# Designs tried in a protein design chat: VH-VL binders against UPF0598 protein C8orf82 homolog. Part 37

Target 1, 218 residues: UPF0598 protein C8orf82 homolog, of Mus musculus (Mouse) (q8ve95)
Amino acid sequence: MWPPSGAVRNLALVLARSQRARTCSGVERVSYTQGQSPEPRTREYFYYVDHQGQLFLDDSKMKNFITCFKDLQFLVTFFSRLRPNHSGRYEASFPFLSLCGRERNFLRCEDRPVVFTHLLASDSESPRLSYCGGGEALAIPFEPARLLPLAANGRLYHPAPERAGGVGLVRSALAFELSACFEYGPSSPTVPSHVHWQGRRIALTMDLAPLLPAAPPP
Short names: E, the ipSAE of ESMFold2; O, the ipSAE of OpenDDE; V2, 0.75 times the mean of E and O plus 0.25 times the DockQ between their complexes.

## First folded at step 15 (VH-VL; framework fv_ficlatuzumab)

Design y5 (from x7 with heavy chain S107K; at its last look DockQ between E and O 0.02; V2 from the best seeds 0.00; counts 0 for: pae E 10.6 > 2, off the site)
Fold by ESMFold2, look of step 15:
Structure y5 (fold): chain C 218 residues (1-218), chain A 123 residues (1-123), chain B 107 residues (1-107)
Amino acid sequence: as target 1 above (218 residues)
Amino acid sequence: QVQLVQPGAEVKKPGTSVKLSCKASGYTFTSYWMHWVRQAPGQGLEWIGEINPSGGYTNYNQKFKGRATLTVDKSTSTAYMELSSLRSEDTAVYYCAREPGWSGYRKYGMDVWGQGTLLTVSS
Amino acid sequence: DIVMTQSPDSLAMSLGERVTLNCKASQSVDTYVSWYQQKPGQSPKLLIYWASKRESGVPDRFSGSGSATDFTLTISSVQAEDVADYHCQQYKDYPLTFGQGTKLEIK
C-alpha cells in the first residue's frame, strides 16, 4: 500500500537505464524494412555490431570482416552520434540509436556497442583506446586500473562514453595483447588482481562489474 | 610456427645447480605465461612454476620454493629455470610450456610444449 | 593442494570402441580442467580446456565433460594412434596439479 519513496524510485530509474543498456541483445525477431519511412521526412535503418567492433546492416546474411562497413567517415559519424534508444520505436530489440539528420539508425549488438580495437600511443604518458574502426576520432583515455576481466564469459571490458552505456568490450585480439600485463592472485590463476603498466603495478578496481550482465558461453 | 626449443640432456652431480633453457619462437614472447613442468621416469607430471615474461612475475609450487628460480631474457625470447641443491630424485624430463590466451587475459592450459630436457643427477 | 585422481590407471580397448576416462578433484575446480595426451616418447599435447572445449586441430572423437569435482574424457571411437597416456589438470587454484595419468592401449 505504501508508495515507493523517492530514494527507491531514483534507484529503480538508474538501474533501469543501466540494465537496458547492459542487455544490448537481439531479444526478439522484429519485422522491418531497411529505409522504411513510418512518417514523412523520417527514414529508419537497422544495424548490428559484433564482438570485433564491426558494423553491419542488421539483416545482412553474411556478417564477417569482408562484409562489414569500413568507411572511416561513416563509422565516425555513426558512433559519435550514438545514444540510448528513447525514440519509442524498436527499443526492446535495438537498445541504441544513431541520429543522422532525419535518419534513425537503430543499433543492436552482440555484446556492447563500443568495442575497443586498438591501443593508440601505448608508449606515451597518455595512451588511448580507439573503438569500432574510428582511430583517433573515436578514442578515449586508456585506464588500466579499470580494466574488468569478467569471469562469466572470459571477456575484458573498459570504461566507455556514458552515452553508450559507460562500458565497452575490449576486442579479443587486443585483450590478448593486454593480458600479458596481468598478475593473478596468490591463490587463483583464473582471475587477475593487478595489471602491470609502464613499470607500475596497479590494482584492478572492478568498479565496472555492476554495469555488466552475465554473458552466455561464446 | 610456434616452437619451444630445449637442449636434450644435462648431467649433474648432487649438491650442484643447473640452469635449463627454453627458446621461444613464432609468437610474441611477452604475451604468454611460461610454465615449467617435470616428469620423473615412469611418473606423472609435476608443475614447478610459472613466469610472466613481460613483468618477470612468478608463482612457484611451494615444493620447489627456495630451490627453483624462473627468469627470462626478453631480448632473446628465452626462459630459464634454475634448480639448486640437486638431488638424485630431481632426475626427470623438464618441460617448458606456453599457456594460451584465447580472449587474451584468461588462462587456458598449456598449448605448446618444448620437447623436454632430460636432467640426470647422479654421483 | 588439489589432488586430481584419474581412473582407471590403465585400460586396453579394441579399435572403434567408446572409451571413457575419469578424473576426480579433491575439491571443486568449477570447469577449470584441461586434458593432455602424451604419446610414448613425446611431450604432452593439449586436447581439452575448460573441461569441455576442444583445442583447435583435435579430432572430433575427443570430447570432455564435467564440472565441480567429476570430469570425463571420452573417445567416441578409439583409433590406433590414440595409444597414449592421458592426463587431467586443474588450474583453479595454485599449485597447478595433474592427475597421475591413464594409460590407453589397444588389445
Scores: ipSAE 0.005, ipTM 0.529, lowest interface PAE 10.6, mean pLDDT 84
Fold by OpenDDE, look of step 15:
Structure y5 (fold): chain C 218 residues (1-218), chain A 123 residues (1-123), chain B 107 residues (1-107)
Amino acid sequence: as target 1 above (218 residues)
Amino acid sequence: QVQLVQPGAEVKKPGTSVKLSCKASGYTFTSYWMHWVRQAPGQGLEWIGEINPSGGYTNYNQKFKGRATLTVDKSTSTAYMELSSLRSEDTAVYYCAREPGWSGYRKYGMDVWGQGTLLTVSS
Amino acid sequence: DIVMTQSPDSLAMSLGERVTLNCKASQSVDTYVSWYQQKPGQSPKLLIYWASKRESGVPDRFSGSGSATDFTLTISSVQAEDVADYHCQQYKDYPLTFGQGTKLEIK
């Protein structure tokens, strides 16, 4: 009576690598040249987006309103094609990539690659959040319930296109405007529980909280 | 003033090589792509290749099968195109043209052209 | 290679007429199209980039339109100085390619 060989079900723990939302903390200064062609028939460029949603060349000495990219068509083309960088190149330093024709546009960000800059049609039934200077062309439905105020850094977040990381930063000026609609409870004076939007009291879902790091990067 | 200056003409024999120059002035030479484009008599434009003067990176039209070599001299803001194994079919006006590559303005176009160099390849 | 085909090959127009030049790509080039004007004996001059953006200094009578495969350069009111060859170019992929050109003449 040979004992039945217990089939050790190797529970392949599919370590669901929690796709931690790749934080834009490009730590290591990598060497690159703007417009490099490491492979035939390619051009690589390197960009940076700040907390205001302004796009710069990464190596720009001055990053201000004057030096940022303002061309709407370029911005729309750039950000509409933005995706996580899985190219095998500069993934740590530039966690996002926009493929524009023959160009590889590597992007790092101060916080999030999507930065909401304006609320469009605020008086309409379908307000939209515009991001990264793209106007109406780069806009998504505004979801006031899904606003996430993060006490740790004092910033406000909103859902963004999944291809661009799923979470966008609301720039400070817009966040300030929206903050006027926040309701604070006595139990949590620093984190709003509700937003008043278009005459409705709406509970904040905080559903984006798991997607954000609990502590700001040091 | 932004300018690309090319010599007027070159005459070469078949089988030889030519090195054409394009001197840039009035702008930051290393901040623009330099293209080379030729035009045979009565024909359309044909792209030869491009060079990034900042890093010396190049892309070529495979039609030239390595006969074209693009180089730059940063010190003189001069781009060069060498074409080897010349043939009668290489008779054309050769233009250098700049493209805004990574300046604050992305223009997918050649916004400044040289006057062109007429290359005549004849026996 | 992406082939750019222009049409017509040539046209003669009267002064003040509307001119339409077409450029068709063999595959989608999105909006990565430029138009050049080349006057007789001169170098090409950039007119339009990004399919529809007018280059600085280009008269308002020139306009570009189109996306994907079909592109148009329009001259709203042709002038005598507009006599030239017009070239479209794609920037979508290597090698960069031009159309064969369209010759514009005035009647």
Scores: ipSAE 0.887, ipTM 0.952, lowest interface PAE 0.5, mean pLDDT 93
ESMFold2 (binder alone), look of step 15: mean pLDDT 92; pTM 0.947

Design y6 (from x7 with heavy chain T58K; at its last look DockQ between E and O 0.49; V2 from the best seeds 0.00; counts 0 for: pae E 2.7 > 2)
Fold by ESMFold2, look of step 15:
Parts: structure tokens; sequence; C-alpha cells
Structure y6 (fold): chain C 218 residues (1-218), chain A 123 residues (1-123), chain B 107 residues (1-107)
């Protein structure tokens, strides 16, 4: 779709900001039971969000559009309370936590916990990106200058709330639509330099690059 | 047809114990929390505790900790609540009630109740 | 423990009147409130959860509202079959607690 970003080189910041657990063979710390209460006065549940922004129980046998959670009130509550997992429990495997009353809801991600699915009010002066099925209730201002195409995986990223890791994934269908707005220089056809948005030519920043994992070594 | 079936009545003397049953049918027993709630004559509802049948995890109202014990038998889809050291103040209707768990739909409420067991504790 | 205080304790209404029942929490429970109807001689029945979401099969005349500490159950046009005790309940924190109930009667 677009050339990979070659600027993701600040590994120290990426490691400090990573919410993904590295897995090895025989990872036993992932063992859990849905609805467990190992400490009095709480319940624990385990969730997974895919690259389409669809939320599932982590142990769901089938993860597709038919089986994902769709209730708007639940999704808004879940994602609006998402924060980094500093509970002392499952931090390596589940980097995020949503605290919903009596529930500790652990979240792990295929890519990012925030996945932008729609561009709302695209013709307005202040368009917004909505994420994870939450419509306007889970939406932030669209910042075209801060779009980040990443060379290593061919994906597109955008700023997200800091409590949810600071960077979110743009769903592939939306990323494809937005890629039509990129400008590639005549001398650098593999890396976009600008985005054209609402009659403006805007230079792309690279300020999100340190928050993402490094490209594989050569 | 989702049902929670409880015995109608029990009569006990102070200082003894009772084990109340709640037989579930018409749904997957291990996918729902089971609660126990009591109602003394002319009084409101009082939560005793909850049990997750799939893992046996329990949470109690501290008021009943040490006297109430919640258990399940998965093979018969039956929940039990045992209350020890009975007092006349334990005279009440005891309900079991299910709460949706995590099975793809999140609803927060006790959506099905048993008919209740009237426990009478008297000399 | 979070105390749920209902008001009024009882009321009598004419058929077709609008009824408002109140429930106040001793601390914020966000929207983690349910309402139950308990008809004479019956077990409680879930009406409302999430403070305002109607349970499946509950008539449209029942509605809930509120957040934080102040919650309301409204019956837009009371019917004879609505004679019951009504209980609010918080599920924000343990122990789960119910209000003392409001008894609704027809005059």
Amino acid sequence: as target 1 above (218 residues)
Amino acid sequence: QVQLVQPGAEVKKPGTSVKLSCKASGYTFTSYWMHWVRQAPGQGLEWIGEINPSGGYKNYNQKFKGRATLTVDKSTSTAYMELSSLRSEDTAVYYCAREPGWSGYRSYGMDVWGQGTLLTVSS
Amino acid sequence: DIVMTQSPDSLAMSLGERVTLNCKASQSVDTYVSWYQQKPGQSPKLLIYWASKRESGVPDRFSGSGSATDFTLTISSVQAEDVADYHCQQYKDYPLTFGQGTKLEIK
C-alpha cells in the first residue's frame, strides 16, 4: 500500500513503551481462568483485541466479526477505562487493564489496544477518528501530520490517548483510503513525505516512530 | 426454559446449620455466576455471596464470612449455600439468582431468580 | 459498605399516573445500578441494569436514569400489574447492596 517507514530506530524508547509481551515456547504465566477471584473483592477477565479493533474474550475459540463484542455501552466503558497494567498481575502477557467496577479486565493485543476504524465528520473542519467500535464516544481529533506509515509491517499508525499507549493502529481498510492522500517525492518514491488534507499540503512528522518496535535487523 | 428450583421451606433450631439447594436447568450452568440473597420478613434484600461454578471462586459479604459456605455440584447443575450457627435473625427467604458471566454478552444484573426457600429458625 | 437509600418508602397511585422512585448511593457507583420488581409472593425480577438499560421483555413504560449517586426508576403510566416492591441495587463494589425498597400500590 505505502512504502515502509525507515525511521523507526529509537529502540530504547520503544522498549520502554512496549505493551506487547514477548512470548517463548512454554509460557506458563499465561494460565488463567475466566472469572477468577484469586484476591477477595474482585473478578478477573481476560480479553484480546485484534488488528481490526474487534474485542474478544482472550480464550474465545473463534475470533471473527460474528463473535466479537458489539454492545456500545460495554465497549465505551471498557476502552474509556483502559490503562497500562501496573497491577502486579499478568503484566508481561496482558499489558493493559480496564478497571470496570468490581472487574479487573486484562487486555492483550495483536498490535495496539487502540485501533481506529472510522473517520467521522470527514468533510468538517475538525474530523475525528473513532476506534474499537465506540463511535463518537471513543473518538479523538484526526491529526494528518502525525500519520506514521511503518515499513516493517506495512501498517499505518496515528496518535492515541496516552493512557492507552499513545499510538494506535489504523485499520487496514481505513489506512488504504488514507494512503490516497500521501505524496511521495520524486527523489524518494519509497517514503511518503507529505499528506494532502482538505486542500493543505502537510509535512509528515515522525514523532510516533520511537513508540513502535524496531524493524527486524538486516 | 431457564429455571432455578429451590425447596419451599426449612425449619431449624438456633445453633444448628442448614444447607440450601438451588437446581439450575435450561442453560449452561458454568457460564453464569450464582448469587445468594436473603430477605427477612418485612425487610429488604441482603446479598450473601456469589460463586463462579466453572472455577469455584467465591466472594462473600463479610457479614456472613465464617458462617456461610457456597459450593456447587457441576454434575447436577446445583448450587448450595450452607449457613451455620443459626440465629432467629436468620429467619428469611433465601434466593439463588444467576448473573450473566462472560459468554459473549455482558449484562450486569441477576436476570433469573429461584422462587426462594423460607428458612425459619425458632426454638 | 455502600448504602442505597430509596424514597419514598411507599406510595399509592391512580392507574395511568407517572411514578418516580428514587435511589441514592452513599458514594459514587458510576452507572453500576440495577432495579428489580418484586410482586407480592414472588421473587425479584430484573427491570433495569447499567442504571438505564431495560432488560429484555420489560415493558417500555419502565425507564431508569441517573449516575454517580442519584438514580431514578420511572413508570410512565402505572398499570394494575405494577403493584410491587421495587429495589435498587449497586454492583460497583463488594458487598453488593440493595436499597430498602419502595412499595407501590394502586389507590
Scores: ipSAE 0.499, ipTM 0.776, lowest interface PAE 2.7, mean pLDDT 86
Fold by OpenDDE, look of step 15:
Structure y6 (fold): chain C 218 residues (1-218), chain A 123 residues (1-123), chain B 107 residues (1-107)
Amino acid sequence: as target 1 above (218 residues)
Amino acid sequence: QVQLVQPGAEVKKPGTSVKLSCKASGYTFTSYWMHWVRQAPGQGLEWIGEINPSGGYKNYNQKFKGRATLTVDKSTSTAYMELSSLRSEDTAVYYCAREPGWSGYRSYGMDVWGQGTLLTVSS
Amino acid sequence: DIVMTQSPDSLAMSLGERVTLNCKASQSVDTYVSWYQQKPGQSPKLLIYWASKRESGVPDRFSGSGSATDFTLTISSVQAEDVADYHCQQYKDYPLTFGQGTKLEIK
């Protein structure tokens, strides 16, 4: 009576590779040329988004309000098509890609590719956060409960479109405005626990926290 | 003033080659794609190809089967289109036209055209 | 290749009339459409890009509209100087392609 060979169920630990939100971290300077066409029938451009939500050519010597892209149609086209870069090209250096017609627009960012710049219709029942200069065309519902103040860098985050990484940066000026609505408890003077919005006291969910890089250990 | 200057006319025999020039002035040459477009008499516009601002990258209409060669001379801000194995059907006005090289401020479309070169291919 | 088909091939209009020129793409080109005016014996001139953006210096009577496959160039009040061939162009994909053109004449 030979004992039944125990079928070792290889529990394939599907290592759920925690898709760590690709941080725009310190990218090795890759060589590229603006407007290159390494493959037939393609154009490649390289862009950078700063913490203010301004879009630049990556190789722009000066990155300021004057040199940033301001064309609404372009910005809307660009950011509406933004996705993680899985093209096999420049993925480490430019973690995001916007396909615009015949163009591959590679994007790196200072913090997040989506930067919320304005609160639209703040007095309405359905306020929206506009991002990257796209006005109403690039806006998502404002979710005050999901605001994430990050003590490690002093920045404020909000949910963003999943295709664009799921987390957006609230630019400093807007963050400052929103911070007036924060409630700090005695137990945590540096991190708000609640936000007061439209006469309601709302607890911050902190649900975005796992999506952000852990603060470097002190 | 921004302008693209082309020779007025060229006459060639079938089977030969022609090299057409397009001299750019009044703008930063290396910031724009250069396109070549032809128009046969009484016909529409036909795109031949483009060359990037650096001159290192080119895209061609496959219809020309490698007969077209685009080049640029940055030192003189001049774009060239060479067309080989000329045929009577290549008789057309050939235009150079610039396109903004950057997607942001003035993106897409050929915003400045040369006056065109009439190429006549006749035996 | 993406085929751009313009309609009509030609039209004659009276001064001051509204002119509508159509351009249809064989497949979606999003908004990557430009319109050019070509006066007799002249080079094409960019009128509209991004389907609806008017090029600098183009009169307000010119407007572009459309998305995906159907595009329109409108002249709100045609003028004598508007006598030209009008070309639509897609720049969504290679090769770049133009419509066959529409000839506009004044009656």
Scores: ipSAE 0.872, ipTM 0.939, lowest interface PAE 0.7, mean pLDDT 93
ESMFold2 (binder alone), look of step 15: mean pLDDT 92; pTM 0.948

Design y7 (from x7 with heavy chain S103P; at its last look DockQ between E and O 0.47; V2 from the best seeds 0.00; counts 0 for: pae E 3.9 > 2)
Fold by ESMFold2, look of step 15:
Formats: C-alpha cells, sequence, structure tokens
Structure y7 (fold): chain C 218 residues (1-218), chain A 123 residues (1-123), chain B 107 residues (1-107)
C-alpha cells in the first residue's frame, strides 16, 4: 500500500533518517553504581528512556522491547513522580529525577522523558495520548492544534505534563499515522501548517517550539 | 533453584561477637539486595540492615549501627552479618532475605528468605 | 520511625470463612506495603507487595488493599494450611518496619 502524497512520504522518510542520526549516547563519562547509597538512607538508580518510550536501566547493554521495564504499577509510579533534577547530584548527565520512596531515580533520555505511544479511546469527547507504557494511568488529552512538527530533527511533539518537561515526543509509528492528517503550505513542504481532525481544519499553533532546543546543524 | 542457606544455630557469651553467614545459590548474587532481619522468641520481625553486593553499599537500622556490620564475598556468593558486644537481648532467629536490586523487574519485597540461624546469647 | 500497627492480635476462624487482617501506618506510606505469611517454625513468605500485588505462586484467595495509612489483607476462604502469623511491612522509608503480627488459627 503506497502513501497518498509526496509530502506525507517526505515526512515519514525524514523521521526515519533522523532517528538514526539523533543517537548520541555514551558521550559523557559518568561514574555511578546501580543501587548506590552515597548519602544516608537513600538508594540511587540510573535509568534511560529511548525514543520509543521504553524504560531501561541506564547501564543495560541490551536495550530493546524484551529487556525494557513493563510493570504497569512501577511505570506509573516512576513517571507520575518525575520532575526536573535539581538534587545537586548528576544534574548535567541526568536531567530528570523520580522520587519513589527511598529511591532517587535519575533519568536521562534519548529525546524527551515523555514519549507518547498510543492514541486511546477515552470517556471524554477527545481521545487521550498515553505515554511510556502507562496506558490510561499515564495519559493526557490529545490536543491536535498543539502538535509540533520540528523540521530540524523530523520529529513530532505534543504537550506533556509540566513536571516532566512540558513537551513530549510522539513515537515514530504514531507520528507516521498522524502525518496523514497534516496539510502543508507551499513555502514549507516539511513543516505542516494545519491538521485535519474529526472533520475540522485546525491551524497548528507552534506554541511548543520555544520549549525545544534546535538540533545542531550537520 | 533459588536458595539462601544459613547455619542452624550459634551459641555465644555476652560481650563477644558473632559473624553469621548466608550462602546464596541459583541466581545472580549481585542483582539482589541482601537484608538481615531478626525475630526474638515469640516476637515480631525487626529489620537490621541491607547490603547491595554490587558495590558493597549498606544501610542500617540506627538501633544496630556501630554494632552490626554487613559484608559480602562475591566469589562465594555469601553474605555476612557481624554483630558485636552481644547481649542476652540479642537472642533471636536471624534471617537473611533477598530483594530485587532494580525496582520494576520482579516482586518488590523480600521474596526469598533463609531458614534462619538461632543465636543464643547466654552466660 | 514509621510504626505499623496490626489488628487483631489473634483470631480463630472456621474453615471457609472470610478473614480480614488490618494494618495501620503511623504516617502515609503510599502503597509501599508488603505482607508476609509465617507458618509455625518457618521463615516468612512474601504474599503481597505494593499493597495489592500478589507474589508469584500465592493463591488467589489472598488479596491486599489500601493506601496511605490503612491496609488490609483478605483471605476469601480460609484453609487449614493458612494457620500462620501474618506481618505487614512498610518500605516507604528507613528503617524498614514490620507490624507486630496477627496470629490466625482454625477453630
Amino acid sequence: as target 1 above (218 residues)
Amino acid sequence: QVQLVQPGAEVKKPGTSVKLSCKASGYTFTSYWMHWVRQAPGQGLEWIGEINPSGGYTNYNQKFKGRATLTVDKSTSTAYMELSSLRSEDTAVYYCAREPGWPGYRSYGMDVWGQGTLLTVSS
Amino acid sequence: DIVMTQSPDSLAMSLGERVTLNCKASQSVDTYVSWYQQKPGQSPKLLIYWASKRESGVPDRFSGSGSATDFTLTISSVQAEDVADYHCQQYKDYPLTFGQGTKLEIK
């Protein structure tokens, strides 16, 4: 089955290529031990979230669907308590922290700590986006007008909880599905201007752009 | 088959020290915290402390800090608890128990316990 | 230290009856509570963690509930093999603390 337009095919190809080119893991020398307790009565753990919203121990040598954390209660607890890391520890390498009881859980991410994976039917008038394997317990209202296609990296973003950075990544597979709803302007074929959703033509606000740094030039 | 094997009994005099062992088998020793918990005759459970065999980090119940020392020998997959300045009130069964070292992979409790060592402290 | 208070101290039940054991924390422990079964002369066995999640191999007649300060272990239809002491434990904060226990017997 062939995509309906060249603009849609261009977005899909740009997203696919950008995913390979955006990997920059391992550039910092960070010294830690999983389960360390350098301060009294605290345990410390170090985690990584990939562009698919899968959570891993940061030092796991195998990072794929089989090895990611899947326990729903753990994921909901972890991401519900995620905040910017202002602990004074590992702030440069691990920008986020989840405080879970005795545990300080440091998080770094390939892109954003929130990665939307599914569009869920909900009890409300609007569908909800779920993130990071949390189903309805980690879900927010879908806001089509606030989708942000970012030409610099070819990725798609959406509002996320403020405590988790305010903006989240739409997983590539979901972004590809949503791309069928985009309308492009003549002066910017890789930056859509509108989204068509539930019979409405909605102008993209682009109001999330200031929250995201531009990708470095090639 | 996951096991934590402890000696059945130890008898000591007040004022001395004891070093209790807990030999682990059937799992990756460094992937689990090791806890020590005691139970005086007819009484409840009391947490002594924990050790992470990967890196040797410890946390103690302050009641025992200064008297209890937790160590591991990774080459033999054995955890140790040394308790010094023994008193008759230290008479209890001492358990080792493992806990998954990374939250979210497995159960989050002390999922396997040794059978316990009965320590008797008497003159 | 967070004090875990169990009630009742002991009870005797007929086979097949529903049993409810209570555990109260002196301050909120969110859902960081586990329950252990300790049969006479044996070491504790994990039944429930995260207040309500059943450990692998535990019969489904055991269930846990609660959050914050009030927690319950329920045995829906008690059996002879359930004669034991039952301990709740919080792991929200150090030191880890256990309740005093509830002794369950069959009449």
Scores: ipSAE 0.369, ipTM 0.720, lowest interface PAE 3.9, mean pLDDT 86
Fold by OpenDDE, look of step 15:
Structure y7 (fold): chain C 218 residues (1-218), chain A 123 residues (1-123), chain B 107 residues (1-107)
Amino acid sequence: as target 1 above (218 residues)
Amino acid sequence: QVQLVQPGAEVKKPGTSVKLSCKASGYTFTSYWMHWVRQAPGQGLEWIGEINPSGGYTNYNQKFKGRATLTVDKSTSTAYMELSSLRSEDTAVYYCAREPGWPGYRSYGMDVWGQGTLLTVSS
Amino acid sequence: DIVMTQSPDSLAMSLGERVTLNCKASQSVDTYVSWYQQKPGQSPKLLIYWASKRESGVPDRFSGSGSATDFTLTISSVQAEDVADYHCQQYKDYPLTFGQGTKLEIK
């Protein structure tokens, strides 16, 4: 009576690689040329988004309101096509890619590639958050309950399109405006627990917290 | 004033090569793509290729099967198009045209054209 | 290659009439379409880019519209100086391609 050979169920631990939201880490300066064509029938450009949601050429010497891209159609085209960079090129340095026609637009960011700049229709039943200067064309529903104040860096986050990393930064000016609606409890004077929106007291879900690094990058 | 200046005409024999020039002025030469487009008599426009003057990167219409070579001289802000193995069918007006790119303020479309060079390929 | 087909091949219009020129792409080119005016014996001049953006210095009577495969250049009130060949171009993919052109004449 030979004992039955126990089928070792190889529990393939599907290491759910926690898709850590690719932080725009200050990765090593890679060499590139704006408008390079490393392959036939391609143009590559390299961009940077700051914490204000302004888009620049990555190699711009001056990055300010004057030098940022302002063309609405371009911004809409650019950010509507934004996705994680899995091109095999510059993935570490430029974690996002926007394919615009014949162009590969590599993007790195200061914090998040989606930066919410304006609250649209704030008095309406369906307010929207506009991002990266795209106006109404680049806007998502505002979810006040899902605002995430991060004590570690003093910044405010909101859900963003999944294709763009799922988490967006609320620029400081808008964050400041929204902060007026925050309720702080006695137990946590630095992190709000609720937001008052349109006459309602809403608990912050903090559901985005796992998607953000607990500590600022060193 | 922004200008692209081309020679007026070239006459070549079949089987030879021609190198057409396009001198740019009035703008930052390296900030714009340079295109070459030809137009046969009574025909539409045909794209030959493009070059990024900043890095010398090129893209070509495969129709030319490597007969076209685009180059630039940054020191003189001049773009060149060499076309080899000329045929009678290569008789056309050849235009250089710039395209605003990023680092440009806007992108897409050929916003400035040269006056064109008439290339006649005849025996 | 993306084929751009213009229609009509030619048209004759009276002064002040509305002119509509069509350009059809063999596949979607999004909004990556430009329109050029080429007067007799002259080089092409950019009129419209991004399908609908008017180039600087182009008269307001010119307008572009369309997306994906179907594009239109409109002249709201044709003028004598508008006699030209009009070319559409796609810049969505390589090779860049032009339509065959539409010749506009005045009656």
Scores: ipSAE 0.884, ipTM 0.947, lowest interface PAE 0.6, mean pLDDT 93
ESMFold2 (binder alone), look of step 15: mean pLDDT 92; pTM 0.948

